# Designs tried in a protein design chat: VH-VL binders against q9c0h5r722to879. Part 1

All scores and structures are predictions.

Target 1, 158 residues: q9c0h5r722to879
Amino acid sequence: WSSESIKKPMIVTSDRHVKKEACELFKLIQMYMGDRRAKADPLHVALEVATKGWSVQGLRDELYIQLCRQTTENFRLESLARGWELMAICLAFFPPTPKFHSYLEGYIYRHMDPVNDTKGVAISTYAKYCYHKLQKAALTGAKKGLKKPNVEEIRHAK
Below, numbering starts at 1 at the first letter of every chain, in headers, positions and changes, except where a header shows other numbers; antibody chains are not in Kabat numbers.
F, E and O stand for the ipSAE by ESMFold2-Fast, ESMFold2 and OpenDDE, each averaged over both directions (binder to target, target to binder). V2 = 0.75 x the mean of E and O + 0.25 x the DockQ between their complexes.
[cut] stands for letters that were removed.

## First folded at step 7 (VH-VL)

Design s5
Fold by OpenDDE, look of step 9:
Structure s5 (fold): chain C 158 residues (1-158), chain A 121 residues (1-121), chain B 111 residues (1-111)
Amino acid sequence: as target 1 above (158 residues)
Amino acid sequence: QVELVQSGAEVKKPGESLKISCKGSGYSFTYYWIGWVRQAPGKGLEWMGIIWPGDSYTRYSPSFQGQVTISADKSISTAYLQWSSLKASDTAMYYCARIYGSRLYGAFDIWGQGTLVTVSS
Amino acid sequence: DIALTQPASVSGSPGQSITISCTGTSSDVGSYNYVSWYQQHPGKAPKLMIYDVSNRPSGVSNRFSGSKSGNTASLTISGLQAEDEADYYCSSYTDSGTLYVFGGGTKLTVL
């Protein structure tokens, strides 16, 4: 977990668009988690995050690694819960790449043990939910069609 | 001990329906993908489809889409493979298998003993 | 359906080392490290021998090893023993429309 912004993508990439968007994406994640001043209500922030990951395939692995970062050693319980919630939301719309699947799967799986639960935050419950979402997403792929994610879909993904 | 136990051999006629089962034990059934694999006599392995027992989400191989139905009853840790109308060409050994470590892209680490289905007039 | 390409048969004498190849495409073996190998004796269910290209499950002999180069994965069996005589199948994740694809199988004969 970091309270600071990132200056470059966490995953090395040659894609200039991904490089440009990665920092903004992290800020949005921080906003949703309550670690940064939000520019909009949480649902709309989540929608923006999900839309970025949905529309830009190259951002998906970056998005998930950023979420892993922000849910690791995060002692802000509300922030931590929101981080996992956001992960679940994103997984409802798109999976990571097959190459990144194992990493994310392992990360989620490790957190399914109740030993990881903290006072007031059942991380294991979030992780189990994410695990299920990840496995389904890996099969179904990203949300299909031309219509972008919407707020209602975000609500249902929580 | 982790194991998958399949139902017994079936002898059917063309046009008949059939549902075979695969029961898991020794592990959390709802957190592992179960796949079905066909092996015609003297032939190789063919992936048919996969199911997530937790919510019964299913994905089929294109070759088997619409040809069979994969289902599961998580309350009794059992997966199913069924035909509405068997064909002679459905004669084969059918295996259920669990994916290693619950990883979707992993390997099938636990196999049932197989169910032989014979379809003949 | 697509299938991974394996030699129909290979043979070796006890104590020898043999290799079975599994050739795919950039849609499967070439792009992902999700290659598995299965051993199948006559009348028996397949047994997982190698997963993720080179990993052995618990209980599998260290005589079995896996590798990959380009679009070709390989299973190597060292110190060949009589009990190794079986059919061997490779498999891989694929993004070509099906999730998994098997090789055609290789019959290993121990002379």
Scores: ipSAE 0.025, ipTM 0.649, lowest interface PAE 5.7, mean pLDDT 91
Fold by ESMFold2, look of step 7:
Structure s5 (fold): chain C 158 residues (1-158), chain A 121 residues (1-121), chain B 111 residues (1-111)
Amino acid sequence: as target 1 above (158 residues)
Amino acid sequence: QVELVQSGAEVKKPGESLKISCKGSGYSFTYYWIGWVRQAPGKGLEWMGIIWPGDSYTRYSPSFQGQVTISADKSISTAYLQWSSLKASDTAMYYCARIYGSRLYGAFDIWGQGTLVTVSS
Amino acid sequence: DIALTQPASVSGSPGQSITISCTGTSSDVGSYNYVSWYQQHPGKAPKLMIYDVSNRPSGVSNRFSGSKSGNTASLTISGLQAEDEADYYCSSYTDSGTLYVFGGGTKLTVL
């Protein structure tokens, strides 16, 4: 976990659009998690995150690795819970690439053991939900076009 | 032991200035919004405004914009509510409260004990 | 003006279930799941009972539950007890000129 801004993406990429958007994406993730001041309400911050991942396919793996970073060694309980919430929200709209799927699956699976729960945060419950969503997103994305994120769908994904 | 402790009751005359305080302890003060809520005698709760102590960003209810100033001194974990010129209608209980989860949205989970301000001639 | 409408008072006998309503608009209760409920005993600061429509903070009895339908949120207290006698306020996030609005309050009397 980091309270700092980033100056370049966590995944090396040749796509200039992905490079530009990765730094802004990290700020939005921090805003949703409460680690950076947000002027917009959390619902609209989540919408912007989900829309960026949906519309920019090259950004999807970066989005998920940023969420993994922000949920790893995060001692701010409310922030930690919000990070897992945001992962679940994004998985309702788009999967990671097939190459990243196994790594994200392994990350989520390791958190499903109740031994990982901290006081006041049931990480294993969030992780179980994210695991289910990851499986559904991968299957749905392979067979049907994905629907653009909207406010009503984000309410239901939370 | 998360708490907000407010300054003591005040008795003032119309036209006087006043600055009341709200000191936070037991948590990371600069990472939570602090709101101010008024309760006139026998009346309900009114939201006045909020501040992010980390950078002193404030937002006021339209009903209170220009009538009070909300500020913070993060070095001593203290938020303030102040009037340049009190009116009799400012007589009320004033609460400070923390927003749950460091988010703009959410509920006020920790409340100060209140500061009674009485304005009379 | 108060943006959220609550009944001025409700009453019930020990052991009964009661429900307090909080009616807003499509711009607050209808659009957002950020409804909270506060209990205030005389002379005391408010206490958070329910947040995000239906979640209880640690230490709040599961006799308190929250729900929402359309523009109306509800607080339900089951197994009413004497200590539940207090004023109850709802609150919601809004995207109008006021970030947070409170209801006018409901006085609960336990008979």
Scores: ipSAE 0.005, ipTM 0.564, lowest interface PAE 13.0, mean pLDDT 84

## First folded at step 10 (VH-VL)

Design v5
Fold by OpenDDE, look of step 12:
Structure v5 (fold): chain C 158 residues (1-158), chain A 121 residues (1-121), chain B 111 residues (1-111)
Amino acid sequence: as target 1 above (158 residues)
Amino acid sequence: QVELVQSGAEVKKPGESLKISCKGSGYSFTYYWIGWVRQAPGKGLEWMGIIWPSDSYTRYSPSFQGQVTISADKSISTAYLQWSSLKASDTAMYYCARISGYRFYGAFDIWGQGTLVTVSS
Amino acid sequence: DIALTQPASVSGSPGQSITISCTGTSSDVGSYNYVSWYQQHPGKAPKLMIYDVSNRPSGVSNRFSGSKSGNTASLTISGLQAEDEADYYCSSYTDSGTLFVFGGGTKLTVL
């Protein structure tokens, strides 16, 4: 977890657009998690995050690794819970690439044990839900069609 | 132990309907896809379709689309394969199998014992 | 138009090493490393032997190994034993209308 912004993508990429968007994406994640001043209500922030990941294939792995970072050694319980919530939301719209699937899967799986839960935050419950969404998304792929994610879909994904 | 147990052998006539079952145990049924695989006598394995038991989302092989219906009852950890009107060509062994994501990545890691369906006049 | 081609049959003597090939008609087999191998004895359900090209599930003998080169996946069985006599099927997950495809199967005879 970090309270500061990232200066470059966390994944290795040659895509200039991904490089450009990665820092902004991280800020949005921080906004949703409550670690940064938000420019909009949480639902709209989540929508923007999900829309970026949905529309830009190269940004998906970056998005998920950023979420992994922000849910690792995060002692802010509300922030931590919201990070996992955002992960679940994103998984409702798109999976990571096959290349990153194993990493994310392992990350989620190791958090499914209740022994790792903290007082007031049942991380294992979030992780199990994310695991469920990941396994489904892996075979169904990203949200189909030309219509972008909407606020109602975000609400349903929570 | 993780296992899938299928319903018993069926002997039917052409035109009859049929619904066979596959019950999972020993694991969280709603966290894994269930697939159905056909094997005609002396022939190979054919993927028919899959179902996500949590919400009954289904995907079919193009060859089996509209020919069969896959369903599930998550409350009793059971998946189903059914025909509205059997044909002689439906004579085969039918397997249900779990598709594992974590660690197995799309492999059928657990198989039922199979249900033999015989359709003859 | 996804298809996996296997030889109809292979044979070997006890103690020998044999290889069964599985060749895809397209780059799909190479695009996804989700190649699995199954062993099926007569009258029995298939058993997963290899997943993700080269990984063995718990309980599967280390005599079984998997590899892939280009569009061809291979199952190698070393130290062939009588109990290895069975049909073997390769399979692949694909991101198409046909999510899963099986090879035609290979009958392994132990002489």
Scores: ipSAE 0.035, ipTM 0.697, lowest interface PAE 3.9, mean pLDDT 90
Fold by ESMFold2, look of step 10:
Structure v5 (fold): chain C 158 residues (1-158), chain A 121 residues (1-121), chain B 111 residues (1-111)
Amino acid sequence: as target 1 above (158 residues)
Amino acid sequence: QVELVQSGAEVKKPGESLKISCKGSGYSFTYYWIGWVRQAPGKGLEWMGIIWPSDSYTRYSPSFQGQVTISADKSISTAYLQWSSLKASDTAMYYCARISGYRFYGAFDIWGQGTLVTVSS
Amino acid sequence: DIALTQPASVSGSPGQSITISCTGTSSDVGSYNYVSWYQQHPGKAPKLMIYDVSNRPSGVSNRFSGSKSGNTASLTISGLQAEDEADYYCSSYTDSGTLFVFGGGTKLTVL
């Protein structure tokens, strides 16, 4: 977990657009989780995160790694819960790439054991939900459409 | 014990309909894709399609698109393969198999015993 | 276009080692470590022998091993025994639009 900005993406990339967007994405994730001040309500912040991952294919693995980072060793319980919630929301719209699928799957799987639950946060429940969404998304692929995700779709994705 | 148990062998005439079943037990049925695999007499394995039982989302191999229907009833942990009008060329062994997303990406880790379908005049 | 290519048959004597190849493309075997191998005895359902290129499910003999190099995966059976006589299929995840592809199968004959 970090409360500070990042200066470079978690995944090494040569794509300049992806590098810039990765740093902005991290700020949005922090805003959703309540670790960074936000002007927009959480639902619209989640919409922006999901839209970026849906629209920018090269950003998807980076997004999930940033979520893993922000849910690892995170002792701010509200932030931790919102981090897992955001992961579930994004998995409703797009999977990681097949090459990085095993990383995210392994991360989620390790958290499905109730031994990982903290007081007030049932991490294993979030992880089971994310696992279900990931398994479907892996063979469905990214949600298809000519328009980006909207507020109602985000609300249903939780 | 994780199992897939298929319905019994079928002998049918061309033009008849048929629905064969695959019942899962010993695991959370809606957490795994179910696939159908065909094996014509003396031939190899061909995947036909897959279903996500939780919401019945399906995908078909291009070779089988429009020729069969894959469905599921999650309340009884059962997947189905059905034909509206059988052809003699549909004579084959049909397997259902579970596709696991964990560590087995795309692997068929549990197989049913097979359902032999014979279509003859 | 072309599925995974396997030899039609291989043979060996008891106690020998044999290798069955499975050649794909950069869109499947070459790009992903999602290669699996299945054993099928006559009249029986296939059985998963190897997953993720080289891993054995519980209950599969350590005489079976898997590997890959470039676009070719390999199944090696050491200490060949009569019960190993069967058909063997490889399978892989693929970018080519069908999700999964099987090899054509290899009939293993033990003298």
Scores: ipSAE 0.319, ipTM 0.750, lowest interface PAE 3.4, mean pLDDT 85

## First folded at step 14 (VH-VL)

Design x6
Fold by ESMFold2, look of step 15:
Structure x6 (fold): chain C 158 residues (1-158), chain A 121 residues (1-121), chain B 111 residues (1-111)
Amino acid sequence: as target 1 above (158 residues)
Amino acid sequence: QVELVQSGAEVKKPGESLKISCKGSGYSFTYYWIGWVRQAPGKGLEWMGIIWPSDSYTRYSPSFQGQVTISADKSISTAYLQWSSLKASDTAMYYCARISLYRTYGAFDIWGQGTLVTVSS
Amino acid sequence: DIALTQPASVSGSPGQSITISCTGTSSDVGSYNYVHWYQQHPGKAPKLMIYDVSNRPSGVSNRFSGSKSGNTASLTISGLQAEDEADYYCSSYTDSGTLFVFGGGTKLTVL
């Protein structure tokens, strides 16, 4: 977990557009989780995150790695819960790439054990939802994702 | 016991319709992809398509797109493979199979017993 | 060509080790470890023997092992037994838009 901005993506890239988009994405993730001030309500912040990942295929793995970072050793319980919720929302719209699938699957799988639950946050429940969504998303049209994100579908994906 | 039980063998004429079934039991049917695999007499395996039973989302192999319809009724844990107009070339063994979870990405871990479809005049 | 290439047949005597190859491309076997092996006895449905290149499902003998190098995966059966006589198929995830592809199959004869 970090409260600070990032200056470079978690995944090494030479693409200047991807580098800038990765840093903006991290800010949006922090905004949804309540770790950064946001003017828009959480639902619309989630929409923006999901739309960026859906439309910019090169950012999908970065998005999920950032979510893993922000849910690891995160002692701000509301933020932690929001991070897992955002992961579940994004998995309703697009999977990671096949090359990164095992990383995300292993991360989620490790958190499905109730031993990981903390006071006030049932991490294993969130992880089980994410696992189910990942399994569907993985064999859907991964290159283009599912349907385009919209507010109604985000409400259903929660 | 985890199993997939398919409907019985079919003998049909060209132009007839057909719907064969695959019923899952002993596991949470909506938590796994179900696929259909064809094996023509004396030939190898060809995957035809997959379905996510929870919402009936389907994805077809390009070779079978538009040739068959895959559907499911999750309330009775059953997947279906359907032809609107059979051809003699549809003569084959048809298997349904479940796609395994965790690090498998398309491994079929449980198979039905197969449904032999024979199409001849 | 989206099919994985397997030898049409292989044979061995009881107690020997044999290897069945499965050659694909950089779009499938070469890029991903989502390679699986199935055994099919005559008149029976296929059975998953190896998944993810080298993992055995519960209940599969440790005489079966799998490996991969470059664009080629291999199934090795040690201590060959009469019951191993069957057809063997590999499969792989592929980038080619078809999602999955099977090999053509290999008939194993135990002499």
Scores: ipSAE 0.536, ipTM 0.825, lowest interface PAE 1.8, mean pLDDT 87
Fold by OpenDDE, look of step 15:
Structure x6 (fold): chain C 158 residues (1-158), chain A 121 residues (1-121), chain B 111 residues (1-111)
Amino acid sequence: as target 1 above (158 residues)
Amino acid sequence: QVELVQSGAEVKKPGESLKISCKGSGYSFTYYWIGWVRQAPGKGLEWMGIIWPSDSYTRYSPSFQGQVTISADKSISTAYLQWSSLKASDTAMYYCARISLYRTYGAFDIWGQGTLVTVSS
Amino acid sequence: DIALTQPASVSGSPGQSITISCTGTSSDVGSYNYVHWYQQHPGKAPKLMIYDVSNRPSGVSNRFSGSKSGNTASLTISGLQAEDEADYYCSSYTDSGTLFVFGGGTKLTVL
């Protein structure tokens, strides 16, 4: 977990667009988690995050690794819960790449142990939910069609 | 013990309908994709389709799209493969299989024993 | 078209090492990182022997190993035993309409 913004993508990339979007994406993640002042309500912030991951395939693994970062050693319980919630939301719209799947799967799986639960936040429950969504999304693929994610879909993805 | 148990062998005539089953046990049925694989006599393995038992979301191989229907009843941990009208060319062994989790991607780690379907006049 | 090509047959004597190749098309190079191997004895269901190129499921003998070079994956069986006589299929996940592709199978005969 970091309270500071990132200056470069966590995953090495040569794509300038991904580089730019990665930093912005991290800020949005922080906004949703409550670690950064938000310019919009959480629902719309989540929509923006999900839309970016949905529309830019090259950003998906970056998105998930950022979420892993922000849910690791995060002592802010509300922030932590929101991080996992956002992960679940994103998994409803797109999976990571097959290359990154094992990493994310392992990360989520490790957090399914109730030993990770803290007062007020059942991380294991979030992780189990994400695990289920990950397995589904892996073979379902990203949301199909030309219509981008909407607020209602975000709401139902929680 | 984790296992998939399939229904028994079937002998049918062309034009008849058929539904065969695959029951999972020893694991959380709704957390795993179930796939169907065809093997014609003396031939290789052919992927037919998959289903997510939790919500019955399905994906088919292009070769089998519209030819068969895959379904599931999660309340009894059972997946199904069915034909509306069998053809002689449907004669084959049919396997259901679970797609593995835990660092695998696209591997079928648990297989049913197979259901032999014979279609002849 | 996505296709995996295997030799129709291979043979070896007990104690020897044999290798079965599985070659994908060039268009499958990206998806070819997820190659799996199955063993099938006559009248039996396939059994997963190797997943993701080189990983063994629990319970699978360490005599079985997998590798990949370029667009060719290989299954190696060391210390060949009579019970190894079977058909072997490679498979691969693909992100195309055909999510799972199988090779044509290789019949292994132990002499």
Scores: ipSAE 0.594, ipTM 0.858, lowest interface PAE 1.0, mean pLDDT 92

